# VHH binders against TBC1 domain family member whacked (wkd), part 8

Target 1, 363 residues: TBC1 domain family member whacked (wkd), of Drosophila melanogaster (Fruit fly) (q9vgl8)
Amino acid sequence: MATAPRSLDTISLCSTVSSCPDRNGFYGGFQRTDKPKEPLSKAQIIAREKKWLYMIDNWSIYMSKNYKKIRDRCRKGIPKSVRPKAWFYLSGAYLLKKKNPNVYNELLEKPGNPTTIEEIKKDKHRQFPFHEMFLDEQKVGQIELFNVLKAYSIYNPKVGFCQAQAPIAAFLLMHLPAEDAFWVFVSVCDVYLQDYFIPGLEVIQNDAGILEGLLKKTCPPVYRHLQKHKVEPLLYMTDWFLCAMTRTLPWETLLRVWDCFLAEGIRVIFKVALVIIGASLSRHKVRKTCTGLCETLAVLRSPEEHIVEEEFIINNMMRLNLRVEDFQIEHTRQKARRAKQKAQQEAESSGSGNGHRRNMPTL

## First folded at step 19 (VHH; from m5 with G53P)

Design g3
Fold by ESMFold2, look of step 19:
Structure g3 (fold): chain B 363 residues (1-363), chain A 120 residues (1-120)
Amino acid sequence: as target 1 above (363 residues)
Amino acid sequence: QVQLQESGGGLVQPGGSLRLSCAASGFTFSEYWMSWVRQAPGEGREWVSSIYPSGGSTFYAKSVKGRFTIARDNVKNTLYLLMDSLKSDDTAVYYCAKDSYFRLGDFDSWGQGTQVTVSS
């Protein structure tokens, strides 16, 4: 029998919420699903679970000798029962926790930066508000969310707290106990999304340029449409990347994307973004209705349901004609562009006052 | 009720400067990205600049980077745009816009706009 998490008064305030949670804990919102998926057979699920548990028991051997097997099994989707443990190992958080006993609890005992603490307190109520773990301040999920974000802000004061981190931490807490979630969170923020959250947000700006260059290669008509209407990638991709898609994808697709992301890194996020952009704007009839900035952004922010279905996303990201060198080429191109832009900016800002800076060497 | 009111527009010569202001009320200003978006006569809207809630991170469209500076005062709940080295192509109505919670480019509230005209 399904039961409501709160009194009827709280449920009636949200006309899109249900009185019963779905199998993933959602009472409402776009990540709730009422339609059961046609499951693998019980035998198939058990077989995949056994393969994953064996692989985890032999993790260092698989990482060193057969990483392709790990990757391929992630691409198939990690069974729900083993997914939390698999993510813990994929991220390297198992080693982080083992090498740092008691560090999480020590961080929780520290007061933290008062400004950062107030920012976290304001944001913790906004994460997955229709999920059973986060319904109100009395729920353990909001308490643990505050603790994980506070601990991280002390652990990496160079970053402190970025709003985009809250949905990532909340997402991990839906799968893992607090300390384990903390170490996966550290790995995601410091390794997978390295330097994304440093104030200035300079890395995401470079990655926006990379995404634009990759889009020009993978879907030129869509690239041209975005250029025509001056729709710059920062406008649609910033939250996609900084939140690691946690606010963007339907639940089952999000889980599958994260299975791949923890195995293969940030390039998965790039590929998912390219699939969404390309599929959303590929049809000329759709582009014709996108007569300006706001109309085009609306299409990208509300992709058709079939585009964000798990098999569509996974299959199409695998089909993109992109190799690792394509990413490196764009990274190098963007770095050169920024260096040239910086040099021009410095010359213009100091040109009249620094006449000798424009003296060219004689050759 | 979210309210955004721009001011500071006017007529300037090419190469000149202007400072736009946007007074914000009806929401917790310091929790949201804020943006400037402009619209030239007969053209679509064009994103100009955005600023992170604390003010510590700023984004600029390619067409204005290096010439415009976005800033915010979270005590006065005011968004600013300092425009330097103005060109005729900068002639437009300039809108301040509020993004929904950490969804840059999801402009859920707009001001009425302030006219900037760059002509000789």
Scores: ipSAE 0.792, ipTM 0.924, lowest interface PAE 0.9, mean pLDDT 87
Fold by OpenDDE, fold request of step 22:
Structure g3 (fold): chain B 363 residues (1-363), chain A 120 residues (1-120)
Amino acid sequence: as target 1 above (363 residues)
Amino acid sequence: QVQLQESGGGLVQPGGSLRLSCAASGFTFSEYWMSWVRQAPGEGREWVSSIYPSGGSTFYAKSVKGRFTIARDNVKNTLYLLMDSLKSDDTAVYYCAKDSYFRLGDFDSWGQGTQVTVSS
């Protein structure tokens, strides 16, 4: 009985796998980097670390009275040594863990939903396959990834499991112990990305309208191009938003974005998306070569390296003259638009029902 | 090799309904987003609809929202598009497309398409 060869889904392995991991643990893939980071001086790093440690030790005070300092320090980037602890505090996971002692361990003992378990098993091997923690099923990363995802699926049965959650959980496990990663993950899924993973994915559909509206405001030429070619936001934003950019951004950029994301919320993801979209299609020459849906999507999915560079993203995010109020306004506009569309559909469905009472003549 | 085969296209009157099917093979169908994309004569490709791997989540283009329904049968490896209230503007070749793993809009495979003509 010849065991049919498991079709290795050809992940485009075009990236040369190195025999040695990079400084971040990657043997290959697009997130592997050999580029030296422009080094902050050791003194600067130490000074930043001390500041973060002090903030963490005084977290309640800083969050209440000095949030601006926290935000600004996140925007500058959290030092690697303190990033795990900082994320644990920024996300509020420290409170969740404190309020729910042993809950994670209890969840690990539960069997979970069999269907969900199978879905998780199918997807866990696809997460960062070139990272040292996730190279194979025997690696601690894949084991813990399964555990975190299972635990969450039981913890929040309304969500269960969405494929988009797997890269987020894996990303967190690279930085945090499993239990801490779980609570940060809970915070991300239930608070930062609230209702994003509910079956139906309605929230992202709504947010697609918001993104489109913001793009119309911030980059009108790009907006018009996307409209012309009927490139709707869901076609490029779905993995960006649902995966919180974990599968989209270079590693260093991703880390900085997450520093901001945990401090400032989902608005950071919107701003990153706007920067990528705006920059990728900003040049008239590029738009002219994008003659349709596929070409436009190709450009958006393969941004030029400089566009997704850490400093480029952060600087342009800050330059986006988008206030909290701008998001609120757009949210309100989109809500009104959806209400109007629903009313129109209901009116059309009610109007079609009155026509065909053909009076059958009483024979 | 990934294979996608569309069927169910035809001639229909305005206001009519049509059901398209796409038979998929050569990959784990239940793990991927699937999409419908259409191309009208002389026009570019237009996204129509997409469906999440489990079938629990569906996306629709603005142009077809409320009229079209995408569905999938993961046991049969089949994608469906139910098209109601068809309009002349819906006349196109409809393609079944496989999305890359959790990359909606990253169409890595296409069917040959099926012709839908909406005419009086």
Scores: ipSAE 0.928, ipTM 0.975, lowest interface PAE 0.5, mean pLDDT 91
Fold by ESMFold2, fold request of step 22:
Structure g3 (fold): chain B 363 residues (1-363), chain A 120 residues (1-120)
Amino acid sequence: as target 1 above (363 residues)
Amino acid sequence: QVQLQESGGGLVQPGGSLRLSCAASGFTFSEYWMSWVRQAPGEGREWVSSIYPSGGSTFYAKSVKGRFTIARDNVKNTLYLLMDSLKSDDTAVYYCAKDSYFRLGDFDSWGQGTQVTVSS
C-alpha cells in the first residue's frame, strides 16, 4: 500500500506546543502563528472602527437601503475590536435574542435527550485542543461549549447534535458571550446551513453535486483529473462545508472568510472551496504527482500556504467566473436528481419479491 | 494501536450478492466515520462508501449507489458492506478504512483487505 496521505487536521496535531499563547490564544496547532500581523495604520483602523459602529447603530437602514456597503466592508475585513458585535448583527442573532430573552436559560434547565448529551460530552473536548479557552476540562470554555450544544439540541430536536456543530459553537464562543454565541449558532445552523445537520446529511450530498458542477465550469482540467481518479467531492468537502471551514483555514483567513460568510451566505463557502481546489491542482506538475485517489486527497487536504492566505482567498473568490444563476442552475439539477433517486428506490423496494435479502438479523 | 480486519470476500457470479465485515479495535469506533475503499488489479484505489459515526448517515460512490449498503454495529465494533447486483467491474480487494476525526476522505488507518472476485 502507498503511504497514507496527511490531512490538515493531522498536520495541526503534529505542531510543536509553545509555552505561551500567540495573539489569538493558540499554544500550538496549524492555526497558531508567531508572526505579527501587518497592521493598517492606526488612523485607518480607527476610521474603519467608526464606520462599523455607525453602521451597527443604524443597522436596519443599512440592511434595507445599502446592503452593498455592508458587504463591501465585510470583504475588507472587520476590525478585531468590533468583529464580535458585527457578527452578532450580521447573523441576525441580535433580533433572535431580543425576541427570546429567557429562552436560552430555559433550555439550559431542561434535561435534554440522554443519548444526545452523551454524544456531546464525548465530542466537546476535541475542539481547538491547543487553544487557551479549551485547553482543559475545567475551563469555562468547555462548560459553555457543552451548554450551547445542549441548548441547541433541545431547541431543534430534528437535528439534535451533529459532530460538525461542535467546532462551529466553539469558534463562536471564542468571540462572544455564551448566550450571544448561542443565537449566532442557531442562525448559522438553521439559516446559513439550513438542514445541513438533519440526520441523513442529505443536503450536503446535494451541495457536493453543486460544487462538482461549478468546478467543471471554473476549472475543467482539475475537474477532469478528479473524475479520472474517481475523487468524489464528498471526500474532501464534507468537513469544509459542515464545519464552515473552522477546521480548515489558517486563523486570519478563517476570520476573513466568516466576515464574508455572515454577510453573503453559503455561496462564500462554495467559492472558497473552488479556490482551494483549483489553485491546489491547477499546475500540471502537481496533477502528475496525483497518481490516484489518496495522493489527490492529500494535496487537497494540505494546500500550499500561499493558497490559504487571507488576500489570496478573498481576492480569488471574488474573481471566480460565477454568477448567482450558475448556483441556481446546479441547485435545480441536483434537486431533480435527488427526487429521481428517491422515486427509483421506492419503486425497487415495493416491486421486489426478493425483499428478504434486507431482513437479515444483523446489518 | 488501531486494527482493522476485513472478512467475507470470495468468488461470486455476476448478479450475485456478498457481505463484507470489518472488525475494528484500538480506538473508539463509534466516534469516527468509517469507509470502504477498493482496488482492482493494476489500478488505483477507489472510494466505495462511508458511514457517519452513529450509522445514521451513509454516503456512496456513484458507481455503487443503489447496489451496495454500508452499515455498522457500534456494540460489536464492526463495519459491514452488503453488495448486491455484483458486476465484473466490482472485482477488487476491498479495504476497511478509518477516517480521521470528522474528516471524511482522510484515511488514517487501513485493513489488510479482502478479495472479491466476480466471474462467471
Scores: ipSAE 0.850, ipTM 0.942, lowest interface PAE 0.7, mean pLDDT 88

Design g3
Fold by OpenDDE, look of step 19:
Structure g3 (fold): chain B 363 residues (1-363), chain A 120 residues (1-120)
Amino acid sequence: as target 1 above (363 residues)
Amino acid sequence: QVQLQESGGGLVQPGGSLRLSCAASGFTFSEYWMSWVRQAPGEGREWVSSIYPSGGSTFYAKSVKGRFTIARDNVKNTLYLLMDSLKSDDTAVYYCAKDSYFRLGDFDSWGQGTQVTVSS
């Protein structure tokens, strides 16, 4: 009985699998990089590290009185050596862990929902398959990934498990010990991406309207193109937002984006999305070649390399000039729009009910 | 090999209802987003609806929201589209599409389509 070859989802296997991992642990895939990082001087790195360590030691004071410095340092990028600790503090995970001693271990002892467990098992091997931690089921990464996802599903039964959570958890496990990764993951799912993973995925549907409204403001030509070809935001933003860009961005860009994301919240994901969309479709020549839905989506899903480069993303994200108020305005606008649509649907459903009381003749 | 076969298309009057089905084979159906896409005569492809692998989450295009219902039976490997309150503008070939793993809108496989005609 020939075991049918498991359909390896053809992740574009054209990435040459190297015999040696890169500096980030990747043997292949699109997140592998052989490009030398422009080296900050050793002195600059040390100076930045010292500043971060000092901030962490005085975290409560900095968060209350000097948040601007934290934000600005995140925007400059967190040194690799202090990034795990910085993320642990930025996310508030250190407080969650402190408040909930041994909870992670208790969750590991619980059986969990059998259906959820099976879903997690099906998805764990698909996360970063070219990274040294996740190469096979015996690797510590896959084991801990299962544990973190299981623990979370028990911790927050309202969410349980969503496939989009797996790459986020895996990404955190690359940087943090399992328990710390779990608490950062809790913060990301329950605070940063609050209610994003609830069955029905209503929040992202709402945020699709926000993204579209912001795009109309920031890139009107691109907005008009997407409207013309009926390319709705859900078709390209779903994996970007639900996965917090973990499957979309080159590794160095992703790290910088997460530095900002943990400091500034989901607005960073919106800004990154707007930069990608705007830059990918900014050229009139490109829009002319995108004659429909599939062509337009192809361009958005495969942005040119320079568009997703670290400095390009960060610099253009900062230039978008979107204030907190702009998001609030758009949120309010979208809420009003949804309320109007719901009222219209209710009116149409109530109007159709009055017609067919056919008077049955009293025999 | 991935196979998608649509059925249930036909002629219907405005205001009528129609149910489309798509039989899927050649892949683990329950692990993928599934979508409906339509193409009207002389127009480009238009996304209609998508459904999460477990069936618990559904997305709809603005043009069909409140009128169409997407569903799936993972045991039968079948995707459904219930279309209510049909309009002339809903006339199109309707395609079942398989999305790539966890990439809604990344359509990697298509059916042959089924014709839906809404006419008086």
Scores: ipSAE 0.922, ipTM 0.974, lowest interface PAE 0.5, mean pLDDT 91
Fold by OpenDDE, fold request of step 22:
Formats: sequence, C-alpha cells, structure tokens
Structure g3 (fold): chain B 363 residues (1-363), chain A 120 residues (1-120)
Amino acid sequence: as target 1 above (363 residues)
Amino acid sequence: QVQLQESGGGLVQPGGSLRLSCAASGFTFSEYWMSWVRQAPGEGREWVSSIYPSGGSTFYAKSVKGRFTIARDNVKNTLYLLMDSLKSDDTAVYYCAKDSYFRLGDFDSWGQGTQVTVSS
C-alpha cells in the first residue's frame, strides 16, 4: 500500500535553503536575513538593557506613572537579551501566570476537543518550517506549539482554535519558555486581539471598515484606487491582522512591530497596515499597472523590500498622525453605518412579506 | 493537480434564486479558504465571498451581503454559493477559487467558471 506522498504545499521553495541558520535560526524562507544589523554600539546596547531591567524591576510604578517612557523605548526597539522578559511584562502575562499557578500544566493533562486537536496537528507543521525550532515534528518547537495551542483551546473554549493563532504561538515560542509563551499568547488572543478568533470572525469584518475609513483619511488616492477596483480590506488584511503580521513582515521588522504592538495595542497593526498599503500603492505609476483586483492584491501581497524594512515601517507609522481619537471616531462611524445597513435589510425583508398573501379563492 | 469545477449557472429572472457548486480535487480541501469571484462582461474580476476551512466563518462583498450565502461540504469537497434576490448586476461568470494557506485574496487556483445571467 504505497503511502501517497503528502502534498507538500509549495511553500515557495525558491528560497535557497542554507546548510546553516541565520542569526535568528532560519535556514530559509522570506524571514531569513544575511543583512548585518546596523550595530548599536556595545555600550548603547548595555545602556538600553540596564534601562529595561530597571523598568521591569519597577514595572508597576513605570506602568502607572511613566508609561510614555515604556512606549517610547518600545518604539526604539527592545534589546534582544531583554525582549522575552519585556514581552512577558508588557503583555501582562506575568500577572496571568501569577494568578493562575499550575493552570498551564493542568491544561496539558486534559485531552481537549478531538476535532480541535486534529486541526492543530494539521497546522503545526506549517508554522515557520525553515526555523530551527520547527523543522520537523521531533523538534521542541512543534511539540510545544501543539501544547500551547491545545492548552489555549481548552482554556478558552469559545475560541477553541483558529489557524491564524498558530503562527502567533510559534513566534512566541521562539522567544519564551512554553508556559510563559502560553500566558503571553492568552493575553494576545483575549486582550490585544479580543474576540478576533471567535467563530464567524465578526471583529475583523468590523475592523475592515475601520481600516478602510482610516485609509480614506490618510491616503485618499490609494483609497480611490481600491474602491475603483472593488478591492475590499478583508482580501488583504485578514492574515495581517489575525496573525499579527507574523507571516507578513521580515523578521527584524516583525520584532520591532511586536515591541510596539505589546505596548500600544492593535492600533499598531492598523498603522502598519496603512503604511504598507499606502506605500505600496502610493506611486501613480504602480496604480496604473494595477488594472484590477488580482493585480492590486499582488502588489499588496508582495510589497517592495524597502516598504517592509524596520525603519521605514516605524518612521512612517509615527508619521501617520493618527491619534487614539481618530480610531474612536472611525469606530463610531462604522458602528453607525452597520446599524443603518442592518435596519435597511430588516425593512426590505419585512416589506417583501406583505405582498404574497394571494387570496386563495374559496372553492 | 488542483482542479476546480463550477456548475449550476444559468438564466434566472430578477428576484430569482440560483445555487452554484464547485467540485474540488487535488488538494486537502478542508485546510484552505475557498472563494467565489465573478466577472461581468467588460468588467474586471470582483470578489464575491469567502469561507473559512471549517466552514464556521464567512465573508461577503458589500455588493452581495445579505443576498448570497457561501457554504462548503468538506466531506464532499464541494463549495456552494446560494444566490437569492438576484439582480441584473449579478450577471457574470462566477469562478471558484482556492486561496493560499490562510491568505485570503491570494487565489492560487481557479475553475473554468459558470455563467449566471439575470434577465427579465
């Protein structure tokens, strides 16, 4: 009985798999980099590390009185050596772990939902397949990924498992021990991306309207182009938002974005999306070549390398001049729009019911 | 090789209903987003609807929301589009599309399409 070769999803194998991993553990894929990072001086790194350690040791005080300093330091980027601890504190995971002693281990002993378990098993091997931790099923990364996702599915049965969660969990496991990664993951799913993973995916559908409204404000020419070609936000934002950019950004950019994301919340993901969309379609020449849906999506799915560079993303994200109030205004506007649409649909459905009382003639 | 075969197209009056089907083969159907895309005569392609691999989540274009219902049968490897309250503007070739793994809007495979004509 010839075991049918498992159709390796054509991960674009065009990335030359190296025999040696890069500095981040990647043997291949789009997140592998051979570019030297512009070295902060050793002294600057040490100084930043000390500042972070001091903030962490005084975390409650800094969060209450000096949040701006935390935010600004996240925007500058967290040193690699302190990033795991910083993320653990930024996310509030340290409080979750403290409040829930041994809960992770208890969750590991539970069987979980068989259907969910099967879904997790199918998806775990697709997460960062070129990273040293996830190369095969025997690697610690895949084992722990299964454990974290299973544990979460039991912890929050309303969500269970969504495919988009897998890359987030895997990404966290690259930086944190499994239990710590689990609690950061809980925070990300239940707080930062609250209700994003509920069956029906209603939140992202709502947020699509917000993104579109913000794009209209920040990049009117790009907005008009997308409207002209009927390119709706869900067609390009779904994996960006549900995966928190883990499958979209180069590694160094992703790390920097997550530093900001954990400090400032989902607004960072909106801003990053706006930068990518705006920059990718900013040039009139590019928009002219995008003659339809597929061409436009292709440009958005494959942004030029400079657009997704760390400094480009961060600098342009800061230049968007979007305040918290701008998001609130747009949220309110979209809520009102949805309410109006619902009322119209209800009116149309009620109006169609009155016509066909055909009086059956009494024979 | 991925194969997608649409069926169920035809002529229908305004206000009528139609059911499209897409038979899928050559891949693990239950692991991928599936989409419907249409193309009216002389117009570009327009996204219509997408459905999550498990079938529990569905997205609709603004133009069809409230009128169309996307569904899937993962046992039969079949995608469906129920179209109610059809309008003349719904006249198009309807294509079944496979999305790349968790990349909605990244259509990596297409069917041949089925013609839907809404006319009095």
Scores: ipSAE 0.927, ipTM 0.975, lowest interface PAE 0.5, mean pLDDT 91

## First folded at step 20 (VHH; from g3 with S54R)

Design j1
Fold by OpenDDE, look of step 20:
Structure j1 (fold): chain B 363 residues (1-363), chain A 120 residues (1-120)
Amino acid sequence: as target 1 above (363 residues)
Amino acid sequence: QVQLQESGGGLVQPGGSLRLSCAASGFTFSEYWMSWVRQAPGEGREWVSSIYPRGGSTFYAKSVKGRFTIARDNVKNTLYLLMDSLKSDDTAVYYCAKDSYFRLGDFDSWGQGTQVTVSS
């Protein structure tokens, strides 16, 4: 009885799997890089490290009085050596851990929801399969990933588990011990991406409207193209937002984006998305070749390498003339739009009052 | 091999209702986003609706929101689209599509489609 080969989702694994991991632990995949990072001088790195360590030692004072310095240093990129500690403080996870001693361990002892546990088990092996921590089920990374996701599902039963959370948790485990990763993950899910993972996924649907409104403002030609071909934001932004770009960006870019994301919040994800969308479809020649839905989505799903480079993303993100007020305006517009739609639906349902209650079969 | 087979299309009057089904095989149905996409005569493909693999989270295009309902039965490996308050503009071939893992809108497999005609 020949066991039918499990259809490995042909991720176009044309990426040569190396026998040696790169500097970030990747044996292959799109996040592997052999390109030397233009090295800051050793002196510059040390100077940045010292500044970060000093800020961390004085964190409460800096957050209250000197947030601008924190933000600006995040935008410049956090040194690799201090990034784990910096993320732990930036996210507020250090306070969560301090307020909840031993809670993580208590959560590990609980059985959790059996259905959720099975879902986590099905998904854990799909997270960064080319990274040294996650190569197989026996690796510490997969074990801790299961633990963090299980613990969170018990910690926040309103969310439980969403598939898109797994890459975020895995990404954090690459940088932090399991308990610290858990608390950063709690902060990301419950504060930074508040209610994103609630069943129904309503928040991202709302944010799709915000992204579209911001795109209309920042890149009108691209907005018109997407409208012409009826390419709605949900078709390209869902994994970007739900996974906080962890599956979308090259590794160095992802790290810099997360430095900013933890400092400045979800607005960074919006700005990164706008840069990718705008740059990918900015050229009239490219838009002419995108004659429909599938072609347009293909371009957005496979941005040119230079568009997703670290400096390109950060520089163009910073050049986006988007204020906090612009986000608030779009949020208010989307809220009003939803209220109007709901009122229309209620009016239509009340007017059709004599129609037969079709028993929707309870599936 | 991934197989998607649509059914339930037909002729319906404006304001009428229709239920489409898509039978899926050759993959773990419960792990993937599933979508409906339509194509009207002479027009490009238009996304209609998508459904999350687990828990029943649903997305709808602006053009069909409030009128269409997407559902799935993971035990039967079947995707559904209930279409209410049908309009002439809803006339199209409706395709069942499988999305790639984690990526809504990354359609990697398609059915043959089923014709829906809304006419008086």
Scores: ipSAE 0.925, ipTM 0.974, lowest interface PAE 0.5, mean pLDDT 91
Fold by OpenDDE, last read:
Structure j1 (fold): chain B 363 residues (1-363), chain A 120 residues (1-120)
Amino acid sequence: as target 1 above (363 residues)
Amino acid sequence: QVQLQESGGGLVQPGGSLRLSCAASGFTFSEYWMSWVRQAPGEGREWVSSIYPRGGSTFYAKSVKGRFTIARDNVKNTLYLLMDSLKSDDTAVYYCAKDSYFRLGDFDSWGQGTQVTVSS
């Protein structure tokens, strides 16, 4: 009597929607948390707030002469009360807004591209559906999300709209007024994630090679596992990078990663990815259970809770010992590799063209 | 219910071309990444290609890059894979896969597959 394989009950993650939002505005979903945050003392919070306010008031000086202090304070986490203002300054959005007075309002009055508008409408309701700002179309979050995305699509017509931008914009709207969120969003899309959203998504394809090269350096056993099972980086990094981890990380971890991301740039996203990948597949026992593509991807997409914990991510990110030069070296290496591959493909295509034009006789 | 139905598989000679199709139903096709995944006899599943929900952006595995072309028709709810310069190593069952919402590589639905055999 062959025991019928138990149907893997789709654990319907019945995201138990609570009647009350959490401290961050979530009624449900994986980013809802009821865990108390380890309390910094009120005195410590106030001291940190004062330091941030002082830095912001002296921002130009700190950025030019004391960037290390800014970076280190971001790595420690920005106090909730000053985070919006800090992000506005860290991203350079304050300069963009200052240089472009009323541009956001002008963009709101423009109709935009009809196709892009329809795309935005289709995607806006999917962004943080369990957050109080985005519960339905009547909520301010969905309205402002549409406005920010529309405005950006007009502001940068080369990009228009990419589906991955929606969660970033929504995330920013949770922290910033719409206009400020727009300018931070512009900075993120045009500077931090430069050309990531251009049709064809070529940049992320290039960066996939960089991530793979860095994995080979930092986590050789994991690299070999991924190679063995032909798990290419694009299969797990696409939403991580294009959404700047907004759909991947627990809320507190996401906030702290963004504190670092805005201070240090896209390298933070690489480092976070390396930590998640490395930690998720670090154990030999786990790699043994990942017998193929799907199993490996499942592990990477559902990291254990401790792996995505705030302190775990930050501490291990700092331990990766990757310098700016390491990224540059890998970038150069990947560029050379791509050039060689392209040349080979061109040579193969040119060699096949000398086949015999058999003179079909003109009947 | 999500349904994916592959077609177009068959026997082809090395260097030949083949076009696969996948008819999709039961979901908003234009909102999801779609992928092709193959499985050779005795081997594990191998990712082949993926396409952005609205078209225009395509990803290819290293093994098929430059030879295969993924496309989609969102009006017809159909995914395509044009396979050129086929090799013996391309022999596999080819599956159409639906990705979860903007989670490339999170394959939440699969077709039954179509057999592609590259042989002299």
Scores: ipSAE 0.931, ipTM 0.976, lowest interface PAE 0.5, mean pLDDT 91
Fold by OpenDDE, last read:
Structure j1 (fold): chain B 363 residues (1-363), chain A 120 residues (1-120)
Amino acid sequence: as target 1 above (363 residues)
Amino acid sequence: QVQLQESGGGLVQPGGSLRLSCAASGFTFSEYWMSWVRQAPGEGREWVSSIYPRGGSTFYAKSVKGRFTIARDNVKNTLYLLMDSLKSDDTAVYYCAKDSYFRLGDFDSWGQGTQVTVSS
């Protein structure tokens, strides 16, 4: 009985699978790169490494007194050799691990929720299928991915498991040992992306309003275009935000964005999104060709290569001139808007006095 | 092959309710975001609602929020749209759409659509 080949979702397999992985472990896919990295001099790299190591050795002092230096160094990019350790410290995972000795191992011994386990099993093979760690179920990456996701689902039962978490966990496992990856993952899910993965996905819906408001401020022509064609942020931002750009950005860009993300928080994801949206639709000629929902989404889903290039993203992210206060203002504005809308809906529902109990069909 | 078949469209009075269904086949239904998109006469396509693969999480366009309810039955491979408090502006062909894996708004498959007409 020939087991019908599981329909590999046509991930655009048009990426030529190489027999050899790239420098990052990719045999194919959009995150594979053969482009030489513009080399910092060896001396510059060593100097940066030394600075990072020194900061890490004095982490508490730097975080309390010299956070600006940490931030600025993250914006310049963390050297590859120290990036795992830097992320472990930046995320606060080192404290979590220290406070919770052996907890990861204890979580591994627990069975977890059977439904959640099945969900994880269904999704784990879809994560970076062209990366050497995740090529098949026997690879250490897929095993550890399952373990990390299971462990987290038990650790935080309020969240359990969301599909969007899988690429984040996989991405971390490429850089960190499983236990360290777990604690960074905990930090990302519980602190950086706090409540993003709660059933109902309410936070991202709220943040959609923030993104839209910021877009209105930073790129008014693009905002108007999206409004004209009724392209709501949830249609393009959901995987960007829930996956922390892990499925969206070229590898080198992703690494740089994560360097900043771990240092500065979710605001980096907003800024990156604004850069992508703004740049993709900045040209009037492009907007003119986007005559509707699908065309506009297609442009946003397939940004031109230069838009998602490392230096382009970082430089334009820094140029957005969005302060923490700008986010707070917009957050407050959106909160007030939602409250008003809710009140209006309640008023309309109460005015239609006939008590038709919404029998939610018990499906 | 992915197949999506909408049903349940029809003529309804303003303020009325209608339930749309979409039968899905040819893929693992429970792994994908599913969406409703509508197109009014002479207008472009408009996103209506989307639902998370595992259920429990639903998104709605601003225009339908509070009036429409999206649901799914993963055992029956069926997507639903309950439309309450219908308005004339809700008149459109309603399409069931499959999203690509965890890419909401990346519609890779469409049904033929079902006509909804809201008129006195």
Scores: ipSAE 0.931, ipTM 0.976, lowest interface PAE 0.5, mean pLDDT 91

